# Ledger of designs, part 10: VHH binders against Rho GTPase-activating protein SYDE2 (SYDE2)

Target 1, 120 residues: Rho GTPase-activating protein SYDE2 (SYDE2), of Homo sapiens (Human) (q5vt97r660to779)
Amino acid sequence: IDAFRHYSFSDQPKCSQYISGLMSVHFYGAEDLKPPRIDSKDVFCAIQVDSVNKARTALLTCRTTFLDMDHTFNIEIENAQHLKLVVFSWEPTPRKNRVCCHGTVVLPTLFRVTKTHQLA
Key: E = the ipSAE of ESMFold2; O = the ipSAE of OpenDDE; V2 = 0.75 times the mean of E and O plus 0.25 times the DockQ between their complexes.

## First folded at step 3 (VHH)

Design i10 (from c05 with S31D G54S L105T T106S D109E; framework vhh_7ocj_1)
Fold by ESMFold2-Fast, scan of step 3:
Structure i10 (fold): chain B 120 residues (1-120), chain A 121 residues (1-121)
Amino acid sequence: as target 1 above (120 residues)
Amino acid sequence: QVQLVESGGGLVQAGGSLRLSCAASGRTFSDYDMGWYRQAPGKQRELVAAITWSGSTRYGDFVKGRFTISRGNAKNTVYLQMNSLSVEDTAVYYCAAEPTYYDITSGYEYWGQGTQVTVSS
C-alpha cells in the first residue's frame, strides 16, 4: 500500500438524529493495521462518543498487521450523534499513544459489527 | 490540515551523498512523529527512518549506519542525510507525519508528494 487511504462510514451519513440510552457495541477485530514504528506490538482500542472517551480495552498484542479480538463495550449515552472506535499503539509513557487505525459510525444505526482498517 | 513538502532529491553517483528536507505546515510540528519512507518501482513502500517528537530514532536495516534522520523544530523541518549511496537506494522518498496522543481525535497520518532519488553506477 502506497496511497493515502482510510476506511470511514461517516463520509455520507444517512441519519443526523440523536440517541440516548444503554448501548452495546461489539468489536470483532481489525485487519491491515500499520505496524508500530517503535518496535512495540502492544495496542489498545478505545471507544469515543461525540469525541469523548467512554471505554478502552486492556493491552492487546498486534500480530504484524492483524488484531483478532472479541470485545463488548457497554456504555451509557446521552443525546449522542457519533461513535468512533480507535486503535492506538502503546508507548512506554502513558501520554504517548499513536493511532494505528480508526473507524467512525454515525448514530443511530446501532448493532453494527465494527471493523477498523489502518490508514495506508 | 498538515501539508508536507519534500525537497533535495536528484541524481547522484554511487558512493555519493544527498540530504533530503521535509517542510511541514498547518499544525505545530513538534506534535508529530516524523518519518521517511521510500518506494522503488514494483516494490512496496518501506520505512527508511523515523524520529519521535522527543528525538528518538529508528532505521530500516538496509540504511542503518549510512543514513541519519534529524529534526529542526524551529523550522518545522525534518531531514534525511544519506551517505554512501548505492543503486539499490534508487526510489521515490516520502515524508510522513503521525499524530501523538494529544491529537487522538484527528487519527490520521499525513504524507508528502515524494521526491525522486536516482543513484547511478
Scores: ipSAE 0.000, ipTM 0.106, lowest interface PAE 13.2, mean pLDDT 66

Design i11 (framework vhh_7w1s_2)
Fold by ESMFold2-Fast, scan of step 3:
Structure i11 (fold): chain B 120 residues (1-120), chain A 119 residues (1-119)
Amino acid sequence: as target 1 above (120 residues)
Amino acid sequence: QLQLVESGGGLVQAGGSMRLSCAASGRTFSSYMGWHRQAPGKQRELVAKITWGSTAYDDSVKGRFTISRDNTKNTVYLQMNSLKVEDTAVYYCAAEPTYYDILTGYDYWGQGTQVTVSS
C-alpha cells in the first residue's frame, strides 16, 4: 500500500497528491520586513490558496521591520497544492497595495516559507 | 453577516453639496472602509477610503470630497462638495473583512445609492 522511499535527492519531486478540507493556519508574526512608508505604517495579511485569495486580516500597525500578531485563518480548501501568506502595506494612493513579504507552502508535504520584498 | 446600507443620495445642482452615509450592522464594524462609484458606461472605481485615522482619495475628488467615520454609530460618511456633472454615479459603500469576519468572505458591499448632479 505505502511505498517506502529511500533518502531523497536535494531536488526531490514534490508530492502530487492534493489536500481538501478545513485548514487552520496560525500566523504568529513576521520579521525582516521591508520598512513600510513612514506616512502609512498600516499593513494587512492575506492568505492565498493556488493563487486565489481566501482570507485576510483587518489593518494592523507595523513596527518598521517587525509585525507582531497572533492570528488564525480558518480556510476551506479543495484539491489544493500551494498556500501563500502575503503581508501588504496599505498605501495612501487609492487601489495600490505593496507586498512587504510573502511565504509559499507546498501542500500536503513539508512547510517551506521564504521571504521576498515585492512591489505590487 | 455584515450588512451595509447607504443613504443620502439624490438630485443636486452642480456646485452643490451632499453627504452620503453608510450604516454597518451585523458583524464587527470593519477597520477599513471605502466609497466606490460607477458612472454610466464606466467601471466601478474607488473614490475614497478610510482606516484608523488614514484617508486616501482619487485624484478626481481630492479637495472636494471628505471621508469620515463615526465608530460610536458604526457609520462612514462621504461629504461631497463642489459637485460636478461628472460626479453623477451610483455610489457604493464597501468594507474589508475584520479579524472576526475572515471566514465569511473578503469584501462586503452595499446596494448603492444614486447621485445625480444636474448642470
Scores: ipSAE 0.000, ipTM 0.130, lowest interface PAE 14.5, mean pLDDT 65

Design i12 (framework vhh_7pa5_2)
Fold by ESMFold2-Fast, scan of step 3:
Structure i12 (fold): chain B 120 residues (1-120), chain A 122 residues (1-122)
Amino acid sequence: as target 1 above (120 residues)
Amino acid sequence: QVQLVESGGGMVQPGGSLRLSCAASGFTFSSYDMSWVRRAPGKGPEWVSTITWSGGSTSYADSVKGRFTISRDNAKNTLYLQMNSLKPEDTALYYCAKEPTYYDILTGYDYWGQGTQVTVSS
């Protein structure tokens, strides 16, 4: 699983520098996820740069409260401040109550983002 | 008023090819990442592919890598999916989807078209 499995959605670290180039983000999975609804098993993971989606995984069936996967995002970024991994719920038709209740992870700048565009 | 209209689906034999198109309107197409998502009868939705706003980066589901190619024409507000070496397992309704920004999460995911049917049978 990834090193940020215990991070809370409301307590995200912030990126303190601007980054440009090609980045590879390796995602091992997530734990302690809370589905937004009992019937919502369809989720996907997306990487966002300054609140804009840049890439996403295949739709996944959330098994109880965890995802076990091995995925690499290849993204291009320009003068970015915030890099986030977000878990979204997905539904086949538009609904007002379709919101993300899963964790958001912001990668630490000094330890990961400045290394050869690949994370631990 | 976001509108996404898919086309190009149809019936094809295994090993065949199809090219899907999605005509977008009601938003600044060149400012958003776009995706293809499919749903087979009786199954949940499966993300297929994403292309960034500029067309500079693409990503694919493992099940379609090497067979499908996503592309876009920002001047025509059109998204494409070239599907080669089709398999019976690719039979599904294919949706064009506008990726939400972070702020859109609070209001839900309202940016899909009505889909285009792809049937692969022998």
Scores: ipSAE 0.000, ipTM 0.115, lowest interface PAE 12.5, mean pLDDT 65

Design j01 (framework vhh_7pa5_2)
Fold by ESMFold2-Fast, scan of step 3:
Formats: sequence, structure tokens, C-alpha cells
Structure j01 (fold): chain B 120 residues (1-120), chain A 121 residues (1-121)
Amino acid sequence: as target 1 above (120 residues)
Amino acid sequence: QVQLVESGGGMVQPGGSLRLSCAASGFTFSDYEMSWVRRAPGKGPEWVSTISSSGDSTSYADSVKGRFTISRDNAKNTLYLQMNSLKPEDTALYYCAKGEPYWLDSEFDYWGQGTQVTVSS
């Protein structure tokens, strides 16, 4: 269930970067999703900064292997090292085994950072 | 033993208002952020709103911004949701949840029975 291209920071010295400030992340959709069972399923996208959840979308209906959206996350970050976008599926029954993660992307280059008084 | 008991739901006409309450017990209420989550018939859970442990910061789903207000009283271990300008699309069972339930399916252990809100003529 890898719905996104993986981007990562260099593990080499001097290639990593910490970022701080207000950040706008534009998300246009997801591809290569596992087809929904039966007719459709509800999904949402969440953004994580250094493994901490910061924001999520409302429920979206996914009927194919593509998820089309036009959503902007506006978040404030401090000394952040990476971003992760996760697509989750909702199960409509309360006793289903815990959420199936649809896809995950580390996004060091697919965002815009605005400088504030806080510096890394 | 975490317990969350929701109340205040009912039937209301479009444009009406309701105030939901959630009585919390079994944990230190003031140490945790709290959320409201709703579930419409035949649909999965939808996050509605979250409030910080101190009550100083709040966040809302786009569908309810400007209409709903989340608040809390840490002295009473109670969470509130003021719902104004209700729409038929707001018809759902409303749950109080401990923390930020972005993994809603995994958070069911902390939800009560919910309180039903029906918006119809």
C-alpha cells in the first residue's frame, strides 16, 4: 500500500536541513492506491511533522485507485526535519481491526516555507 | 478505566442550535486534548473539533467552522460543543474522544455511546 513516491533526506553530513516557520503544503492527490473493496471507501489525509500529527483533511470518497484533491495544509513548524503525508481509510464498523494505512510520503521538497522570527 | 458520557443531543429544525456535553472520568482530564467526532448513518467517523488541554487553542473541520464552538471546563471534567446554524448534513451520532482521533478506528476504546443529533423539519 505505497500510494506515493518516497522522498528522503540525505543520510550524509551537511545534506540534512531543519526548517522552521509557517509552511503551506499543497496536496493534489494520490495515485496507485489499492482499489476499494465493494463500491467505495472513505479516506482522509493527515500530515505529520517528525512523526507528530499536525493536521488532517475531512473525509473524501475514493472509488478508484486515484484520489483527486486540491487541499492546502497551513502549519507552523519548529526545527522540523521531515514531512509525511499519510492516507488513511475509515472502516464503518467500530470493532474492525485498526486503520489500514493507504500510503505514506516523506516530502522534503514538495512544500513552501515562509521565514518567521523563529530560526533553525 | 476511561469513561466518556455524551449528552445534549436531540431533534432540531434546520437553522436551530444544540449544546452537547461530555462528562469524563477515569483519567486526568486537564492533561489531555479532547475531540468531538461524529458518525452519520452508514458512514465512517468524521472528526469535528479538537481543543487543547488548557483550552487555549481549538481546531475545526471545514464543514463546521463558524457554526460550532468547542470548549471545556477542567474543574468539572466536562467538554462542550455549541452547535449553531444546524444543517441536515449535521445529522449524526456525536462522540466525545480522548486526544486527537486521526486514527478514528483505533480510538473507539475511549468513546462513549454517543448522543444523537437529528436535523430535520
Scores: ipSAE 0.007, ipTM 0.128, lowest interface PAE 9.6, mean pLDDT 66

Design j02 (framework vhh_7pa5_2)
Fold by ESMFold2-Fast, scan of step 3:
Structure j02 (fold): chain B 120 residues (1-120), chain A 122 residues (1-122)
Amino acid sequence: as target 1 above (120 residues)
Amino acid sequence: QVQLVESGGGMVQPGGSLRLSCAASGFTFSSYDMSWVRRAPGKGPEWVSTISGSGEYTSYADSVKGRFTISRDNAKNTLYLQMNSLKPEDTALYYCARDLEGWFGSDYFDYWGQGTQVTVSS
């Protein structure tokens, strides 16, 4: 979405390819985020593989439109096709967490870009 | 296994109308909010409209409010976008997307279709 507008890839992903193994994804931060309401500035980032939650960060304080972080997700995947990065706005009631932004990356493409991904 | 296939795009003159369809498969369609997102040549993606899983709630971008209508048929696993009073500025590739949760103008989409081209010109 807007937060991922500066995220780019060199190669076209192959839809028929499935990947298994250990993967490290480095997340540096995000910009152009929609500010959460004043009483809910805490956010967290999560990574999903084929719609399955694999990892998340601790709660982070979101600046008005900017999230600073340097976090590495270490995940084990099996026959995976898609990787998703999601930023959630935390609410006191966990079931009502709001999404601030997201990005989707097809896994075969991740093996053809640099080891570290940056979100603008 | 999750698949979204758009159709109904085409060429139309300003002031004309088009109806887009999106056939969904591989998941329980009625359990997910669905959205339309477009991308014009040389521009980033722009969210257009969202409809709740039940069909009771809809929301629209200011640029299309009053002209576009989003709807769904859960029995047929199909999402629709009725586009009226089309403008040259509406020229774009239109995607349907499965929406996980969106608040504060940020919509999370975990699956996208291939897109259908809409061209509005004289």
Scores: ipSAE 0.000, ipTM 0.096, lowest interface PAE 13.4, mean pLDDT 68

Design j03 (framework vhh_7pa5_2)
Fold by ESMFold2-Fast, scan of step 3:
Structure j03 (fold): chain B 120 residues (1-120), chain A 121 residues (1-121)
Amino acid sequence: as target 1 above (120 residues)
Amino acid sequence: QVQLVESGGGMVQPGGSLRLSCAASGFTFSEYAMSWVRRAPGKGPEWVSTISDSGGSTSYADSVKGRFTISRDNAKNTLYLQMNSLKPEDTALYYCAKVGDYFWESYEDYWGQGTQVTVSS
């Protein structure tokens, strides 16, 4: 499966089709992140499919504006249209969580499904 | 006022099992996704699992897949985490968390006091 490295895939053709199946997303890192708080270097990434949280990384150390990682997300999707990747700054106080950056990807044009149950 | 109260932690031998509970109040439990997050001694918080508002969708950290099962009882406003085949690496303070209300900015911004899980031989 092709890798997702940045939040910038908006120039790719979009599709209104829905897809179902198992998907593996390889995430190799991110650049040009919103600066986190100077007292917090811990971040985590979450994958949302049609506004439903599907997977999340453990805490990662962010070097101000870039995140270097090698992580595979294995998710099951059903009649999905949108995938969103969100990077959060983790705070010890729950009410103080901060969003570092996010991006949205329209399925199926950006990612390949490892196994497809159906296409709508 | 949102309140979450975790329970069910304790000491167990490697390979053992524990079931954690989280009693929720102060919000409409059935309208929110819920998560379990843990914090090991000397380390930052680690996301463990999330369950959708209806219970129809679940997700797990790779470190716990196949061993932990998240579930919920909306009639009782209670979240559960069944932990099997426990390892010393699972030793942590476990928190339940309410997923935030923002459609574009989903995050966990409410959690309880935590329940301690210790896996030792």
Scores: ipSAE 0.000, ipTM 0.110, lowest interface PAE 13.5, mean pLDDT 66

Design j04 (framework vhh_7pa5_2; at its last look DockQ between E and O 0.12; V2 from the best seeds 0.00; counts 0 for: pae E 12.3 > 2, unsure alone 64.3 < 65, placed apart)
Fold by ESMFold2, look of step 4:
Structure j04 (fold): chain B 120 residues (1-120), chain A 122 residues (1-122)
Amino acid sequence: as target 1 above (120 residues)
Amino acid sequence: QVQLVESGGGMVQPGGSLRLSCAASGFTFDDYTMSWVRRAPGKGPEWVSTISWDSGSTSYADSVKGRFTISRDNAKNTLYLQMNSLKPEDTALYYCAKSDIYPWGEDAFDIWGQGTQVTVSS
């Protein structure tokens, strides 16, 4: 899993496995992408919350199995449980964009640790 | 029809070992990152481990790191989880999951198998 930066603010706290608030996620990059063709390949990165796309980058050129970037996603979430960072291949037919890699974080576990030990 | 069928669960004593299998069909297994997720009784889902399509990258939850090993056999369309040094807190229903094949704009969801029960108790 790539390093994540996150911020949690909520005036509607949950007692269960869901999190609400505004968060910022800083993305360093991705490794072990599916092998590209010999030609260069365009990709984009998206943040998904409970499998719903919340934000994406512009197109990036990916010439290897490694993607290096420095990007911050600022998203608002409600009653969320899972955060996914997904690298998609760009295709002329958007409904068929393929996943090149992904990482998933279970938000309640991460936020509990953050609220208890890291928000000071 | 995309299908994932888990097997290999059972009851073991603490410190024991199990190997879970997930047979995949209805999609090109080699194209997808695969994961194991577990759900303990009365708890929500907990991510366990993920492996890239070519086995070049693996990752694990801190709670299982060093004890569990994810692997795949793309020739057999099968995902594995070798579980060693099992603890009572590993008791859960274990699911195999694949990444979304329609990643943007329409249906963005992972699919799950039926699950295989792992119970660790004396």
Scores: ipSAE 0.000, ipTM 0.126, lowest interface PAE 12.3, mean pLDDT 63
Fold by OpenDDE, look of step 4:
Order: structure tokens, then sequence, then C-alpha cells
Structure j04 (fold): chain B 120 residues (1-120), chain A 122 residues (1-122)
């Protein structure tokens, strides 16, 4: 059980297609956060494509259930299906990251309509 | 000490029912989303069901929808899984798992129980 990854059991939306290319992602914020349960309110946001970490923010301060953000990342993807944004907080004991919130989108479905989208 | 202890497993015939329980301790149970995950012989782990910390949201794998029901009693620090219309393919070790994800009820677990065996066979 210790060998299982944090998201290895997640039920992801069905998708039979794949996309490739360079994707630009801009973060405006994250809603409905469960704030860190420790004194430190430091969090960071990770961008994952099909369970692979592609980018992350520096540490940000989480004070409420909403995290203000203004970050842009250019992500090269190959044969990808899912984009996941995850907000993490570090817990020193027992030394692990905790998930404050996350969101997942199906890339082929999204880009089938248009090449540019705004997501909440 | 955070601990999850599953119980209620056993052997049943196809079409039968079981009710699993998970006793939680060592943490504030009603603050956390909880899930059931199973591992069948020769297969990888499979997510089964999740219930939010406030019991306001539940989700199920397609393979168990309509047959399984997840619930919780926060006053008893206990998670349940009612399994009806059981099939041979439901045979697995069933784990109770504590989640950190909020509020969507998806599966990201930091604590697992030791599991309870469910066997469905004629």
Amino acid sequence: as target 1 above (120 residues)
Amino acid sequence: QVQLVESGGGMVQPGGSLRLSCAASGFTFDDYTMSWVRRAPGKGPEWVSTISWDSGSTSYADSVKGRFTISRDNAKNTLYLQMNSLKPEDTALYYCAKSDIYPWGEDAFDIWGQGTQVTVSS
C-alpha cells in the first residue's frame, strides 16, 4: 500500500482521444480550498498531465478558501488526455504533501471545440 | 496514532450482500473525506466509493453504481459500505482510506487500513 501514489486510484473522466503540442496555462486562482491544518499557511500549485508533474508555482500564502493566483506556464504535452491542477500544502510531520484542492479537465474534449478556453 | 480498522468482510454467494465497517481513530473523523478502495487478485487497486466529510456528496465507480452505498456516522467515527447484488468480480481486499481532497470527493489517500477480505463465489 505504501507503494501506491496519491492519485493512483482517482476515477478520471473517460477519454478515447489524445492531443499533443504546446499548451499555455494561466492561473487566476483556486476555489474551495481546505486550508492547511498546521501553523504554516504555505501552499503551492502543481500542474499534472496524465499523472506527470509538468510545472509548479512557488510557495503561496493560503489564508482563506480562495487562493489568489496570477501565474502562466507553457507546457509541452504529448499524447495527453488529462490536465490536473493540484494545490498542496507541506506537512512537516510525517513529512508529506497534503491536497488542499484539485481540478481535472479532459483535454481532447476541451480543445475539440476551440483552441482557447477559460476554465473556472 | 491515526488508525483505520476495516471489518465485515466474508464469503458470500453471487447476489448476496455484505456491509463493511471502518472504525477510525487518532484524527478528527468528521473533518475528512473517506473512501473505499479494493484490490482484486492479480489486479491493481481500484477505487470504489467516496463520501465527503459532511456526508453531502457521494461518488461511486461505474462498476458498483446502483449496488453499493457508502455512508458514515461521524458520531461513531465509522465509515460504512453496503454492498448488494454482489458479483464474483467484486472479490477483493477492501480498504478504508482517509482522503485529503476537498471538496470534490476524489481519491487521494494518506492513510489506509489493513483491509477486509470479500469473497463472492458459488
Scores: ipSAE 0.007, ipTM 0.302, lowest interface PAE 9.4, mean pLDDT 81
Fold by ESMFold2-Fast, scan of step 3:
Structure j04 (fold): chain B 120 residues (1-120), chain A 122 residues (1-122)
Amino acid sequence: as target 1 above (120 residues)
Amino acid sequence: QVQLVESGGGMVQPGGSLRLSCAASGFTFDDYTMSWVRRAPGKGPEWVSTISWDSGSTSYADSVKGRFTISRDNAKNTLYLQMNSLKPEDTALYYCAKSDIYPWGEDAFDIWGQGTQVTVSS
C-alpha cells in the first residue's frame, strides 16, 4: 500500500461504477517495501481485476526496501470495478508466495488520476 | 485432470549420478513454481529444490547444494533434477510438486506425484 501512494486522483464526480475497454497501467516502482524474510530479495508484481489475475511481471530483484521498475501492464477489462496491483515476494520453499505490499484502486477513478510520481 | 508423473529413479553406487524427470499435465505449467521433495524411509518429507516459473530463480536445501541442479523445459511441460555425487543419505522417494504463483488458495503443495525411488548403495 505505501509503495503505491504516489498516485493522486481527481475529486471529480464518477461517471460510472463499472468500466470496460483496454487499459494500460504504468508502474515505475515501489519503496518502503516490507519483505517477509531478509534473505528473500526476489519479487514480482501482479495485476488483478475484480479478484481475477490478468498479468504478472518476471522476477525482479528488490534492493533493500525499494523496487526500481518501468513496466506497463496492458489489460482488457469488461464491466470492471476494482484494480489491484500486488507486489509478492517469491518464496523458494514449499509455501505460498508472501505479499510485500499491495494497492487497490476503484476503476471509475483510475482514468481521473491527477498526478503520478516516478520512483528513483 | 492435473497430474505429475515422476521418473528416472533407480539404484546407483555412491558417487554416481541420476537425472529425474517430472511430466506435468492438466495445467499451465509455465505459470507455476515447481519443487522436488523427498521422503527417506521412516521420515517425513524434506524439501530438496525449487525453480521459479521462468527459471529465473532456483533454491536448494543445504544437504544438496553443489551436487543437485534443478531445471525445467516449459515447452515440454517437464521438470528435471540432475543429481551428481550421490550419497547413501540421498536414498529416498522423490516427488514432484507444484505451488501457486500467487498467494491465494491454500498453503502447502497443491499436487504431489507418485514419486520415483532413488537408492544409493554399494
Scores: ipSAE 0.012, ipTM 0.306, lowest interface PAE 8.6, mean pLDDT 70
ESMFold2 (binder alone), look of step 4: mean pLDDT 78; pTM 0.777

Design j05 (framework vhh_brivekimig_d4)
Fold by ESMFold2-Fast, scan of step 3:
Formats: sequence, C-alpha cells, structure tokens
Structure j05 (fold): chain B 120 residues (1-120), chain A 122 residues (1-122)
Amino acid sequence: as target 1 above (120 residues)
Amino acid sequence: EVQLVESGGGVVQPGGSLRLSCAASGFTFSDYGMSWVRQAPGKGPEWVSSISESGGSTLYADSVKGRFTISRDNSKNTLYLQMNSLRPEDTALYYCAKEQTLWYGDTYFDYSSQGTLVTVSS
C-alpha cells in the first residue's frame, strides 16, 4: 500500500508559487482561433504544467473561429508553477499540428483566462 | 508493446468494396486517435483517413472522400476502413496507425511494417 517516504529535505526551494495535489481544470471554450487553413475545422486542446504534457481533449470541431466545449481535465501536479492551455489545429500527415492560441496561468492563482494569445 | 494487426485486404475489381480491420493491443485504445495510411508500389506513404479517440470526428484525404468510411469499436479495440467504389489507384499496402502527438505541435504515426495488401485490378 505505502511506499517508503524519505525524510531528507527536498532539493526544491520552499516557494509560495509552487503547489501540489490533484487539480481539476474546466474549459468552456476558446475564441479568436486562427487555424493554418481556411477549411481546417478540427482542433484539440492540451494542458501543460511546467512544460510537461498532462492531458488533451479528443478532436473538436470549430464553428468559424470559436470553439464550444465542456471539458474537465483531472491532473496530478507536484511543485507546479505554470499551467498552459494550448489549442492545436489537427492536421493530416504530412502536415504538423499548429497552435491556434494559448493561455498561461501562474500558480497558485484563482485567475481566469477569458482571452488566449494567438501565436504567429 | 504496442501491437497493430491489419486484415481484410485482397483482390477486387474496380467498383468493388473491401472492409479492412485493425486489431490493437498493448495500449489503451480509447485514449488515442487512429489513422489509415497506405503505400502504393514505388510511392511514398499517403495518409488516407483519421478518427478521433471517441469516434466523434473523422477526416479523409481528398482522394477517398465519399468512397471510404473510417470507424472504430472501442469495446473491441478495433479500427475499421470501409472501402467502396474502389479504383486501380487505390492499390496499396494499407497500414493502421496509432497517432502520437508531440506537444509542440508535431504528429507522427506508429504503424505496422507489414500492413494488408489491397489490389484493385480488372
């Protein structure tokens, strides 16, 4: 049941910007999407914590330049500082998925991301 | 560890139909998008169709739109490709592929090296 716990000090600094535990992130949608092709409508959303990939949605269909969704990510985090939401356009091979927009949240926070920054 | 086994290929006349199957094991099938990729003699690989994790979204190459239908059964860990109105140009080895998305936006496919052969000839 229990793994042995080491009682030495962590090499991570004690910092109020780091949090640990199970986190639920709820997304209601994205606006101002810019897919790489006019006819590309399928996207997926991904969540990263400190540049580590944690979860993604299934493919979702954009309506014009906005995405309606109702998705909850349940992720485990440890000493986390940044949370990043990225919306990718889904591309057939040999093309690569491209970022439509992203938003970043500094942890700990109750900050709400209502606009995402589009990448060039 | 990841294993994909294609079946259902064969020889068919132009205008005929075939249904390909891909049995998946060694991973949680319902967590990954799946694709069909084909390689005709003397040509490079060509993406044919993709389906999302739930089966709610599908995409097709322009060359197969309206003729092919991709589907999946997550309870059986099986991917399907229904091929109708087959043409000689559809002659190829067909591979099923597990989608892998690199989080910096790249996508690549893990697929069987053997595939299933589809020959359309009159």
Scores: ipSAE 0.012, ipTM 0.223, lowest interface PAE 8.3, mean pLDDT 68

Design j06 (framework vhh_brivekimig_d4)
Fold by ESMFold2-Fast, scan of step 3:
Structure j06 (fold): chain B 120 residues (1-120), chain A 121 residues (1-121)
Amino acid sequence: as target 1 above (120 residues)
Amino acid sequence: EVQLVESGGGVVQPGGSLRLSCAASGFTFSTYEMSWVRQAPGKGPEWVSSIYSGGDTTLYADSVKGRFTISRDNSKNTLYLQMNSLRPEDTALYYCARGDEFYWSGEIDYSSQGTLVTVSS
């Protein structure tokens, strides 16, 4: 109890619990892609969890700015906080500006749900 | 400190085979996707193959599919690349990489010298 008198807040986000286990992520496609080069046809999708690369697809062909796919990623996560999906433009020589689009999901927010029963 | 040490390269005739190894230390190997990347003389770096953390999912560049097999032994913190039906165009320095970090940053940063594979008659 005496130890709480000098309590201070961390400058990092506070999450009481993170999720662990095997996660399946289903990706059905993307629209409004903006590749770094207008002639880029080949892309791949990758998943990063808390700055760790977990998975990527094989090379996929875009139809203009639309990517149509049906792919499942099976990834193992421990105390995970963020899941990032990135679509990259494929190039033989890597460049700094390869990202076509990205999205980040805060896992505690997405999976923090209370199950409610109707009766009893 | 993350450390990756490649070995198993050498000189081989066209049609021959080699097995590359990568010994990893300084991180929890079993939780990372691992990749093989090669750089031929005078050319840019080329992705060769990737293997997921559990070893159950593998990806290959079209140029090596059916000839190369990537595998891992998480109990030994070691990544392997079995190369069969080698061609002169497979001549390169081969590097192992943790995940595909070079795709995320757009740059390749190698902490090791790699292992040289020369396919020549």
Scores: ipSAE 0.016, ipTM 0.183, lowest interface PAE 6.7, mean pLDDT 66

Design j07 (framework vhh_brivekimig_d4)
Fold by ESMFold2-Fast, scan of step 3:
Structure j07 (fold): chain B 120 residues (1-120), chain A 122 residues (1-122)
Amino acid sequence: as target 1 above (120 residues)
Amino acid sequence: EVQLVESGGGVVQPGGSLRLSCAASGFTFSSYDMSWVRQAPGKGPEWVSSISGDSGYTLYADSVKGRFTISRDNSKNTLYLQMNSLRPEDTALYYCAKDSPEYLFGSEYDYSSQGTLVTVSS
């Protein structure tokens, strides 16, 4: 599964601008999610900077295709170019978290994420 | 480096109780979800229970619901599993596991620890 591809933000600029500092990322929720397994409703959200995990939420219960949340990630970044928001389905067996959806934003452009799409 | 040391296992009769402990070091304990995983003789690993870093959320396997309680003390960097009403089928090597969200393709458990043996015999 291609965890680097973003669906809602199809523009992949060839820009090599980097930024450093403290940043706050507000996540208001996700919709049009591919639900976890029929018997599993637990998910968590993570923020990745240049493909490195920086922060995550606690386990959350996901409705069929909708995750309602209001969370702020406060992170320190150094020479960063890409920010990725990922929703993982939590699996009840070791080493089995699955990506439900993700979105990527090219830095330094920041905006609120209110909708995330499953990669198809 | 991450270290997880389990203790509290032993031999107990059916219906008895045991409390397992896991002493964690080498990482910021309160920032990670923790889990208990067990492996019975001749079988693969089975997830038992999980707890969020802030203790706000707990989850249990159907086989242990109502009998086992997971908890943690972040001031002591220690994870616990209180096991009540033990059954012969609970006989297994129990591992403490740290969720590892730093992996690109999702989180995975780090339970390279030695484990603690629980034997329930009649």
Scores: ipSAE 0.006, ipTM 0.163, lowest interface PAE 10.9, mean pLDDT 66

Design j08 (framework vhh_brivekimig_d4)
Fold by ESMFold2-Fast, scan of step 3:
Structure j08 (fold): chain B 120 residues (1-120), chain A 122 residues (1-122)
Amino acid sequence: as target 1 above (120 residues)
Amino acid sequence: EVQLVESGGGVVQPGGSLRLSCAASGFTFEDYAMSWVRQAPGKGPEWVSSISSYGDSTLYADSVKGRFTISRDNSKNTLYLQMNSLRPEDTALYYCATEDYIYGWDSPFDYSSQGTLVTVSS
């Protein structure tokens, strides 16, 4: 049973702890997105571990400031301190991406151990 | 290991048609938008077309709009480019790419691809 969590992209929890292992990160959606342009409709979300892109979603249609998203990232991390969800505006020119918004989630304060082991 | 293997290029006369294929392996193809990029002799790379992960959005360079059609088959991990009404200026090495390659992301993938040559000549 998981509780839902809401994060503000302006919030930055602090943590000095590190974690390693396999991790599943579930994203259920985003609100209050600020597209870089009024005509920007296509976005994708990336998971960053300590500022390195690790995985991404498929291209999604952003409905003004509301994004319906149901995606699971399964990633392997080593000595990770920060997880960041970054929303990129997809553009057809290979110059540079624009960031609609981003959020930072600090490990391990927002994650719990879900692995169970049988006794020997 | 991420691999993109292009095929289908050849020599055609102006007004002819070709269908290019890009076989992808080593990643979850259906999670990535895909693009075709070309490089004419002596010129830099030019973006040609892009398609969203499920194929419901497509974009084309003005130079190919109405003549080229991008499509994909996620069950076969394959990207296609149908090229109609070919012109001499379409002569180029064609290669496929994900948005990681195109936008210069810090990607965990190492892309290597030799492309497929399209020559439009009489």
Scores: ipSAE 0.012, ipTM 0.203, lowest interface PAE 8.6, mean pLDDT 69

